# VH-VL binders against a5use3: the designs that were tried, part 13

Target 1, 222 residues: a5use3
Amino acid sequence: MVIHAIVPVKELHRAKQRLARVLDAHERRALSLAMLNDVLVALSYSPVSRIIVIGRDVETGHTARAHGAAFVIDQSAALNDALHQAAADIPDHAAALVAPSDLPLLGAEDVIALTCISGDKPGVAIAPAHDGGTNLLLVSPVVGWTFLFGPDSLTHHIAAARQRHLPVHLLRLPHLERDIDDIDDLIWLAQQPGDTSAQRLARMFLERKGAQLWQSSDMPPH

## First folded at step 3 (VH-VL)

Design k4 (framework fv_rovalpituzumab)
Fold by ESMFold2-Fast, scan of step 3:
Structure k4 (fold): chain C 222 residues (1-222), chain A 122 residues (1-122), chain B 107 residues (1-107)
Amino acid sequence: as target 1 above (222 residues)
Amino acid sequence: QVQLVQSGAEVKKPGASVKVSCKASGYTFTNYAMNWVRQAPGQGLEWMGWINTNTGNPTYADDFKGRVTMTTDTSTSTAYMELRSLRSDDTAVYYCARSDYWKGESYYFDYWGQGTLVTVSS
Amino acid sequence: EIVMTQSPATLSVSPGERATLSCKASQSVSSDVVWYQQKPGQAPRLLIYGASTRATGIPARFSGSGSGTEFTLTISSLQSEDFAVYYCQQYNNYPLTFGQGTKLEIK
């Protein structure tokens, strides 16, 4: 299976608005770039043949190129349109792997597991998100596919696969079920095993802003 | 064609509650966030909050926390906004407004309901 | 919260003339500004998003510019149907906030 990974990145200044109450714009930008770095590291050690980052920021482009990824300027306002733009240049018989930029615990082993469960036959493999969305999506081949990321995207992607007569393989990856979007996610990330770029930043933020973060959290302190 | 159709005008007494509905059509309801915005007579626009139409999880503006509840019924593609402990200064036109988002974050409002006038008077 | 301030409160112009409406944010909102048009008795209508991108179906006479804290909506060669209230809104940070509006009226 030849796999082209697509990593969509929203504008850095707009990213992580749910963290704006405790993190300033510079800190949110740094966190977003650290998470992108973590995703790109995982993909670079996975069996993907090419990585395409689609975004708008110069810093995002620099980060992508530092990892050997192609950088495409996003000409859309919506995630799904950006994904269709990136997928347009993928060869007819190749698969597409969509890996969001906000999964800092993604490992090469997760991508390998997803390709293993999918096999070499046409099909769709999905790692679900905690909220009923899609956190990893592998479509083989991607030609003619419609991306439906957003609320309840797991249900929508399964329906899209059925429309194309493609089998669906679900792989539960608990450490990838949680997007890093709010204060509770940031605290969770800091507490997980590992030493990714984003985890180091999250731990640093907890040290400097502990009281503010716990005040804004639904989790108990310590 | 995208349409957001809201329930009709309401007249309430101070202390009562009102529940406004917003029925969506022409798109996949759960793929977009629904926002609520109000406008007092002769005044500007005020954002009240938004709801993730798939998870049902709302986020409220601080001025409305404790008095507002936003819900959805995905089987009918309808969003609801209930405002409690009504005061005379809650008299306003209440709008539902659709926003696109990346991973659950709201943006700008591309389609608006026609508005529901809620009058609070003794 | 980010405060959006529009000026002038009221702008009186004649059909065929150019109107320039200003919107200022209390802190940087990058390009995350949207402009709406509202006519009496109607819901707001999306005009421009991302500071400068025209929404589908919006005439070319409407244009937006700006970044950071200062934004402008320009209407070239005003038509009679353009007389309305115009609102700017930022979507860079929660809570989402609107300007107080600029009323465009016929001279």
Scores: ipSAE 0.006, ipTM 0.496, lowest interface PAE 9.5, mean pLDDT 86

Design k5 (framework fv_rovalpituzumab)
Fold by ESMFold2-Fast, scan of step 3:
Structure k5 (fold): chain C 222 residues (1-222), chain A 120 residues (1-120), chain B 107 residues (1-107)
Amino acid sequence: as target 1 above (222 residues)
Amino acid sequence: QVQLVQSGAEVKKPGASVKVSCKASGYTFTSYAMNWVRQAPGQGLEWMGWINTNTGNPTYADDFKGRVTMTTDTSTSTAYMELRSLRSDDTAVYYCARYSEGYDKYFDYWGQGTLVTVSS
Amino acid sequence: EIVMTQSPATLSVSPGERATLSCKASQSVSSDVVWYQQKPGQAPRLLIYGASTRATGIPARFSGSGSGTEFTLTISSLQSEDFAVYYCQQYNNWPHTFGQGTKLEIK
């Protein structure tokens, strides 16, 4: 299976607004770029043939190119349109792997597991998000596929696959069920095993802003 | 070789709509996003929005959401901008402008402009 | 949104003199600044992008400098055709925003 990974990245100046109470704009931008770095590192060690980052910021382009990824400037108003734009450049017989830029605990082994459960036949493999969404999506082949990310996207992608008579394979990856979006996610990330770029930043923020972060958290103090 | 040619001047009454066209030539139309920028007499440049020429999806500036519609016809390599509920302060020259190729995104080619006059 | 502020609003200079135009961003835009020239009755013309890279066909008397929040367009030895309005724009963050323009006029 030839796999082209697509990593969509939101505009950095509006990134991680739920963290605005405790992190300034520069810190939120740094966190978003660190998470992108982590995703790109994982994909570079995975069995993907090419990585395509689609976004609007020059800094996102710098980060993509530093990892040997292609950078495509996002001409869309919505995530699904950006994914369709990126997928248009993928060869007809190739598979597409959509990986969000905000899964800093993604490992090459997760991508390998997803490709193994998918196998060599046409089909769709999904790692679900905790909220009923889709955190990893592998479509083989991607030609003619319709991306349906958004609320209840797991249900929508399963329905789309069934409509096209493609088998669906679900793989639960608990460490990837949690997008890093709010203060509780940031604290959780800092406490997980590992030493990714985003984890280093999260730990630094927790060390320097701990009282403010815990005060804004719904997690029990430890 | 790249050229953007816009439709001619229009005179409209308040409350009417206007639709400006921008015909592209000399490049692959669907490989570049198209922007719309206006300029009222004696004023600066005001960005209105842009359209993804590959997918047809537009993104509008906040000040124009609800009044503007941007579309494309890929068979004729033409972009369109329709502005509704015209007011006298919509009198301006309207430009189409292409986003540059590659890493940086700035306006590398501009149409000649279309003067839209809104008066009673 | 990032606000781009140009100064002065109007600069009166004589042919043969040097003109220096300022553009300030409300937050860092790295080197992602482009300059356009607009003559009466014409569409804007690309001059400089990436803060300092001269576009193809633009005379050497035009130069750009700056990074972060402060940017400058310099025109050495002004020619009669250089009297126009100049706009800066940042393309670092969405939406890509223009300055209000600086009018360069004959003294």
Scores: ipSAE 0.007, ipTM 0.443, lowest interface PAE 13.9, mean pLDDT 86

Design k6 (framework fv_roledumab)
Fold by ESMFold2-Fast, scan of step 3:
Structure k6 (fold): chain C 222 residues (1-222), chain A 121 residues (1-121), chain B 107 residues (1-107)
Amino acid sequence: as target 1 above (222 residues)
Amino acid sequence: QVQLVESGGGVVQPGRSLRLSCTASGFTFSDYAMHWVRQAPAKGLEWVATISYDGSNKQYADSVKGRFTFSRDNSQDTLYLQLNSLRPEDTAVYYCAREYEDYWGDAFDIWGQGTMVTVSS
Amino acid sequence: AIRMTQSPSSFSASTGDRVTITCRASQGISSYVAWYQQKSGKAPKFLIYAASTLQSGVPSRFSGSGSGTDFTLTINSLQSEDFATYYCQQYYSYPLTFGQGTRVEIT
């Protein structure tokens, strides 16, 4: 199967506003870029044929190109519109893999597992988010597909596949169920096994700002 | 019919307190970040505060930090703004507003009708 | 804080006119600009987000353009219901800030 990965990146200055109480704008941008780097590393070692990063920041473009990815300037404001823009130039029979830029624990093995579950026939494979959303979406072929990311997107994507008579394969990947979006997510990321760029940065933040992070968290310090 | 209805405004002397409420209906309140925006008589709009969908994160305009407290009760679909140590320059219509549901956005798609706060001797 | 400056502050127009309102940010804000319409005694109404994306239900005579620091709201063929005050708002960075407003009055 020929797979084009699409990585949508929210404008860096606006990223991770839920972390603004503890991390300044520079630190939040650094975290967002570190997570993007981690996602691009994973995709670069996966069986995807091409990586398309869609965003608006110069730094995002440089990071994408450093990993051999194409960078497309987002002509829209909404996530789903950006995904449709990126998908428009994917070849007719190719699959699309949507991988958010805020899944720093993504590994090449996860992408391989998703492609194996999907197989060679038309279909949809999804790694669910813990909140009822969609964290990885593989659609084969992508032609004629409508992206429905947002609240309850797992339910919406399943319904969309059913309407098109496409089989749906759900692959539960616990380490990918959590987008890194708030203080509790950042602390969780720091505590997980691994040594990604984002994990190193999260651990540095926890060491340097630990009291502030734990005071802002719903998780008890230990 | 999506709507936001503010209440709790009134006329108070400087140094006093008021609690504003905003009741939401017609949408899943707990999915949205919410804001308060005010407008002094014959003046423009001024953002006052934001609260995340679960109430865990809040931000305030510098002019109100330490005096105003923002909270929400998702079980009652209600937003609260506690106004303490009120000053004449706090005189304004206070609007509650829903943050537009968009991956990239912090604009306001739904506004209440507003409630008037007048601070005068 | 990012300062948003609108021009003109007010002007007179007639039905059928093409109206343009400019909004300038004190620093680069990409396309993170929303536009609102406010009629006397009413709450603001959401018109445009991401500088150029029209909100559902807003008449097609409204359009937005711009990026970086310079933004424009255009009303093609002004109608009687369009006489109002218009505000731009940046949502690039907190604190969120609005322009001072542009009042469009009937001649």
Scores: ipSAE 0.006, ipTM 0.487, lowest interface PAE 9.9, mean pLDDT 86

Design k7 (framework fv_roledumab)
Fold by ESMFold2-Fast, scan of step 3:
Structure k7 (fold): chain C 222 residues (1-222), chain A 121 residues (1-121), chain B 107 residues (1-107)
Amino acid sequence: as target 1 above (222 residues)
Amino acid sequence: QVQLVESGGGVVQPGRSLRLSCTASGFTFSDYAMHWVRQAPAKGLEWVATISYDGSNKQYADSVKGRFTFSRDNSQDTLYLQLNSLRPEDTAVYYCARDSLYKYGSGFDYWGQGTMVTVSS
Amino acid sequence: AIRMTQSPSSFSASTGDRVTITCRASQDISSYVAWYQQKSGKAPKFLIYAASTLQSGVPSRFSGSGSGTDFTLTINSLQSEDFATYYCQQYYSYPYTFGQGTRVEIT
């Protein structure tokens, strides 16, 4: 299948406000751009035919172009409207893959797995978030689709697929169930195996902020 | 391929000025904090200045504060270091270097070849 | 300013030797240490950051360790290309400071 990836990016000056207690505005901006870089690297090595980044910041545009992605200026205030704007230019028979910019552990293998479980027939494939949301969404074809990201979006996207008589395939990807939004997410990211741009930055920030933020769990050492 | 090329060095008398440039290619220049590091003949490395990816934050070594000015032009992928009121002690090879962590001040993962500044009476 | 002191100032070694270079900070800098290799007439090459994380493309015979004030760079089995001057650097706080360097010389 022909897949167009859409990566929505919120305004950088408003990014990761839940981290404001630990990270200053410059650090939060840097973290957001590092995570975007990680997502774009994964998509660049995946079988997607095109990557579309939708956002407002000039730095987001530069990052997108560095990876060969198209950059579209977000003319909406809501995520679902931005996704609809980006999807409007996708050919009718092509699929859309929505990948949030805050999944720094996304790998090309994850995208391949999602396309494999979806197959070549019309359908919807979803990698769920741990809180009942949607972290990866593949819709084939995307024509006529309504994006329903937000609270309980997993349930809403399943219902939308059912309404359109499309099969739904759920793929549990534990490393993608966790968006990086708060200090606990940042600590978790730093502790995971790997060496993505966001992981290096998270480790640096936590080391700088002090030992108390770099704690072992209540579980015994292994 | 990441490449940094310094230029603008030369021989000047004490009290004069020079403008060093560093042209970047092979990466998205606006995504990285950048640094200037110098090395006097037969001496060790000395950090001179850091500039954030967007130019909003600048840090300078105490020995150069008030005399050197760091700037960047993200539209031209170029760094500038304005050297004013030069002293014999400023004689060194000046390197530009890229920050290793994406949009954060840390170690320096790529360096230019350096440009020689000689301040001689 | 944080002072970084390297020991020894020079080290005579043969290929195959295990070489250890020490770097001491004048205050606790957690793990905010980078290591560089510089060959005569060349720009420095980045080896290690965060005290122990090896830069991509650097041979596995190089390793770093330490936290707080004491750090070490180890070359497990010295190769002919490893004869160079090595520098530690703290990036815990401005102004950034380097050690004075350790020259690894052929015996």
Scores: ipSAE 0.000, ipTM 0.414, lowest interface PAE 18.4, mean pLDDT 85

Design k8 (framework fv_rovalpituzumab)
Fold by ESMFold2-Fast, scan of step 3:
Structure k8 (fold): chain C 222 residues (1-222), chain A 120 residues (1-120), chain B 107 residues (1-107)
Amino acid sequence: as target 1 above (222 residues)
Amino acid sequence: QVQLVQSGAEVKKPGASVKVSCKASGYTFTNYAMNWVRQAPGQGLEWMGWINTNTGNPTYADDFKGRVTMTTDTSTSTAYMELRSLRSDDTAVYYCARDLWKGEYYFDYWGQGTLVTVSS
Amino acid sequence: EIVMTQSPATLSVSPGERATLSCKASQSVSSNVVWYQQKPGQAPRLLIYGASTRATGIPARFSGSGSGTEFTLTISSLQSEDFAVYYCQQYNNYPLTFGQGTKLEIK
């Protein structure tokens, strides 16, 4: 299977607003870029033929290029439109792998597992999010596919696959069920095993802002 | 000094296959993607596809899908392009060209070209 | 696929003059356009990438401009070695596509 990975990146000045009470704009930008770095590292070791980062920021473009990814300027404001833009010129026989920029625990082994369960036949493989969304989406072939990310996107993507008579393979990857969006996610990330760029940064934030972060969290104190 | 050196001219009959080589030197082979571009006599340039030299994964333009295979041999820093089921309109100069696939780049070095003539 | 259209097909100018070559994309390619020079019997040579950035070793008389769908290559104070065919190419979307070329000829 020939796979083109697509990593959509939200404008950095708008990123991680749910963290705004505890992280300033510079810290949120740094976290977003660290997570993008982690995702690109994982994809660089994965069986993908090209990585396409779609976004609008100069720093996002520099980060993408540093990791061997192509950078495409987002012509739209909506996630699904950006994904359609990035996928439009993928060859008809090729598969598309959509990986969000905010999954800092993504590893090459996860991508390998997703491709293995999908096999070489036409189909859709999904790693679901904890909230009923889609955190990894592999569509083979991608031609004619409609991206439906958003609330309840797992249900919508399954329905889209069934409408096209494509088999659906669901692969639970617990460490990827949680994209990093809010204070509880940041605390969780810092506590997980590993030493990714985003984890180092999250741990630094906990050490310097721990009381403020825990007071803004609904998680039990450690 | 970066160099891309291609194999010599070939004359083939319709229905045959041709395999063109492109030997790279003067840089780390796996840090750059290799593209294949052809040019029919007196015509413009046509992109055929590229190969990730680090992973060996190719991406083909749809017009060549099913007839082209791109491969690499990292031990010799060589890229290959095989075109099957040759037709007279496949007569062209075939170029390999590298790009830094890290982002929105361009072909900074090209091979000298390989003329493939398809005639009965 | 994105279609790249170059105009004119042939441009006749005298040495020392200025040449302006146009390249149009059928849809937006941002600034992801590159210009190549090709002389008879030779492989293309990189001139400009990112619509306006000169490649290493390219003389200052070559300049590129444009974004979106309209792009221009300008060659000021033409030298004898500049008479060649010029191609634009977009690298915004697959498949990568080239214009038909503009031949720069001595008047």
Scores: ipSAE 0.000, ipTM 0.421, lowest interface PAE 17.0, mean pLDDT 86

Design n1 (framework fv_rovalpituzumab)
Fold by ESMFold2-Fast, scan of step 3:
Structure n1 (fold): chain C 222 residues (1-222), chain A 117 residues (1-117), chain B 107 residues (1-107)
Amino acid sequence: as target 1 above (222 residues)
Amino acid sequence: QVQLVQSGAEVKKPGASVKVSCKASGYTFTNYAMNWVRQAPGQGLEWMGWINTNTGNPTYADDFKGRVTMTTDTSTSTAYMELRSLRSDDTAVYYCARESYYGMDVWGQGTLVTVSS
Amino acid sequence: EIVMTQSPATLSVSPGERATLSCKASQSVSSYVVWYQQKPGQAPRLLIYGASTRATGIPARFSGSGSGTEFTLTISSLQSEDFAVYYCQQYNNWPYTFGQGTKLEIK
């Protein structure tokens, strides 16, 4: 299977702005770029043939190029439209892997697991999000596919695959069920095993701003 | 040479519609989004929205939703902006501007739309 | 929507002097600010992007600085051709928003 990864990078949105209570704009930008770096590192060691980063920021483009990824300027306000734009560059018989830029615990082994359960036949493989969304989506081939990210996207992607008579392979990856959007996600990230760039930043923030982070958290103290 | 050339000035009555064109040359049209920005006489710049030239999908600013339609014709490398239900306060110079990740780096010359009874 | 506020509305300076123009965002826009120059009867021209990076072909006398909510455009050793209106714009958040402009006029 020839796989082209698409990594959409959004501008700061309301979820990142929920970190504004504790992190300033520079810190939130540094965290976003660290998470992108982590995703690109994981993809570079995976069986992905090409990585396409789609975004709007100069710094995002520089980060993509540093990892040998192609950078496409996002011409849309909606995630699904950005994914369709990026997918236009993918050869007709190739597969697409959508990996959000805010999954800093993504490992090459996760991508390998998705490709293994998907096999060599047409199909869709999904790693679900904790909220009923989709955190990893592998569709093979991608030609003719419609991206349906958003609320209840797991249900929507499963329905889309079934309507096209494509088998759906669901792989639960607990460490990828949580995208990093708010203070509780940041604390969770710091506490997970590993040593990614984003985890180092999260741990630094927790060390320097621990009282503020825990006071703003809905999680039990650890 | 990269340039954007807009259609000529228009005079409209309140309640009418106007459609401004913006013809691109010197670059691959579908690689860049096209912004629409207006400027009332003696006033500042106001963003109206943009269109993804690759997918054809527009995004509009809230003040213009329901009254504006942005389209493209890829075969002629032309973007269009139609504004309906014109009011006197829609009198402005309307610009198209190419979106790069460096900002709006190429602008059309502007189209004056005058709305008067 | 993020409100961009420029000051002063009008700045009177002589050729050869330094001009400093300010732009404030109502909330943090990181470094995602662009500066444009507009001369009478003309479309705006891109000067600075990413708060501090000069666009291609822009003279070294133009410099930008700032991050978060406070941004500055500085023109050292003003030339006659620099008298124009300057606009800041944020591109961190949709919708894009512009400042109201600062008119740079000759003393």
Scores: ipSAE 0.007, ipTM 0.514, lowest interface PAE 11.1, mean pLDDT 87

Design n10 (framework fv_ponezumab)
Fold by ESMFold2-Fast, scan of step 3:
Structure n10 (fold): chain C 222 residues (1-222), chain A 117 residues (1-117), chain B 112 residues (1-112)
Amino acid sequence: as target 1 above (222 residues)
Amino acid sequence: QVQLVQSGAEVKKPGASVKVSCKASGYTFTSYYIHWVRQAPGQGLEWMGRINPSGGYTKYAPRLQDRVTMTRDTSTSTVYMELSSLRSEDTAVYYCARDYGYGMDVWGQGTTVTVSS
Amino acid sequence: DVVMTQSPLSLPVTLGQPASISCKSSQSLVYSDGNTYLNWFQQRPGQSPRRLIYKVSNRDSGVPDRFSGSGSGTDFTLKISRVEAEDVGVYYCMQGTHWPYTFGQGTRLEIK
């Protein structure tokens, strides 16, 4: 199948506000861009035909272009509207893969696994989030699909697939159940195996601000 | 059925560039990565880089990044590897190899590149 | 870069006897998805490499069951339970977990 990946990116000045207690605006911006870089690296090594980044910041556009991705300026107020905007130019019979910009542990192998479980037939493949949301969504074909990201989006996407008579394939990927949003996520990321851009940055933050990070965390020290 | 066919042997002078082709058949070209791996005479295997033919996205070995370029032509199901500023130590057999993400499963026959004055 | 170290580098074996090749990595090869991207290749004289094993222990289609892979983390083994004449060649391990991909230096299997 032909797959177009969509990577939505929030405005950088609004990103990662849950980290504001311990990371300043420049540090949160750097983390968001590092995670975007990691996601784009993974997608560039996956069987996707094209990567579309949708966002508003100049730096987001520069990062997208550096990876050979198309950059679309987000003209919407909500995530689902931005996804529909990005999907408008995807060929009707192609598949769409939605990958959040804050999954720094995403690998090409994850995308390959998602395409394998989906197969060549019409269908929907989902990697669930820990909170009942959707962290990876593959829809084949994308024509007529309605994006329903938000609270309980796993349930909503399953229902949408059912309404369209599309089979749903759930692929549990524990390392992708956790998008990086708060202090506990940042500490977790730093402790995971690997050496992604975001992991290097997270480890630097732990080294420089360890006391502040652990004081704001619900996780026990490792 | 599944086959990767490479271009013929090349002899180049130091400082020149060489462009090797790899033509795929028997499978969906855009669904698999293509790697380039080289082997100097009597030596082991060295990974040079990888291209995703569907998007043209590439990743190169850091030591070769300034000299190697990988491209593809989807209309002919062909991948190209160009290596510039050739040195005698670039004398090797160059292989293309197909990969779904778990490692190279189908390999081309190899292209001998000799760099000599 | 991840360094892959094979031993022995030269492996003379008697037909019908078992053979074993070790491969050690300088870093853990467990990827964030829980998989270990360790491959074994065979290269017969004058031929292209052929993948025998992927993800540590999975045999490729057409690979005889006398070949088996095992290991975890940083220590891996390729075993041939009964060496045949056609097994002569060089065997390489390769990691696909970390960029850049790296190969071991190779083990030459020859018949005594």
Scores: ipSAE 0.007, ipTM 0.429, lowest interface PAE 15.7, mean pLDDT 86

Design n11 (framework fv_recaticimab)
Fold by ESMFold2-Fast, scan of step 3:
Structure n11 (fold): chain C 222 residues (1-222), chain A 117 residues (1-117), chain B 112 residues (1-112)
Amino acid sequence: as target 1 above (222 residues)
Amino acid sequence: QVQLVQSGAEVKKPGASVKVSCKASGYTFTGYYMHWVRQAPGQGLEWMGYINPYSGGTKYHQNFKDRVTMTRDTSISTAYMELSRLRSDDTAVYYCAREGWYYFDYWGQGTTVTVSS
Amino acid sequence: DIVMSQSPSSLSASVGDRVTITCKSSQSVLYSSNNKNYLAWYQQKPGKSPKLLIYWASTRESGVPDRFSGSGSGTDFTLTISSLQPEDFATYYCQQYYSYPTFGQGTKLEIK
């Protein structure tokens, strides 16, 4: 199938606000851009035909173009509306893959696995988040689809697929079950195997701010 | 091993600006926050702010936010602290200090700044 | 800002004395989940930079003599020198790093 990936990016000054207590605005901006870089690297090695980044910041646009991705200026201020805006450019017969910009452990193999379980027939494939959300969403074809990201979005996307009589394929990818949104996620990211841009940055933050990070989380130090 | 070497003493007139440097060696410069702490003659230690050498991001104490600028040059592992619109009560020794596990594990030797007419 | 208050502001002592310096924070610097107090003690000799003595309220920095000890939790902390030596005459500062750094006003330890 022909797949167009959509990567939505929040305004950088609003990104990672749950980390504001332990990371300043420049650190949160750097972390957000590092994670976006990691997602774009993974998608560039995957079988997607085109990558569309939708956001508002100049830095986001520069990062997108550096990876050969199209950059679309977000005119909506709401995630689902931004996804519908980006999907308007996708041909009727094509599939859409939504990959959040905050999955720094995303690999090309994950995208390949998701496309394989979806197969060549119309359908929906989802990699769930551990909190009941949706971390990867593949919809084939995307025409007529309604995006429902937000709390309990896994349940909502499954219901939307059923209403359209589309089969749903769930693929559990443990390393993608955590979005990097808060202090516990940042600590977890630093401790995972790998050497992505975001992991290097998270390890640096943990080394310098570990005690402040630990005092804001339930995870034990070390 | 780890060393922080600061620039030499400065004498300035009220209203001038001063820029103090702190050259780091013996560790990965971008791996640790660099803080600036000053000490007026016979007085205690006063935190001014920090810079993250990796990102260039800064946080300044409210008392200094409209007069202080902290920068760095990663190519020479050097941090800078510039204080503008100097007053006589800015006379102090200015220290750079490396943040280890949030406490200050290494300090520069200090730079004496005297503000007098 | 977390306000740090030290007492006394100065004290006179003789070599061999047991010396105690106290430090109080305006709010707790104990993080309950990891049971750590975000408090350090520094020694400063005239004309020199401060030197780290103790961190996490009670952990001695490498190379610091065992006559130095830190104790306390939450808002009340003590630095103890069990048998004062000539090289210990200096000014001592407590510092919290629970939030943005703040220091006590210092305690000057002088020869009696």
Scores: ipSAE 0.000, ipTM 0.425, lowest interface PAE 17.7, mean pLDDT 86

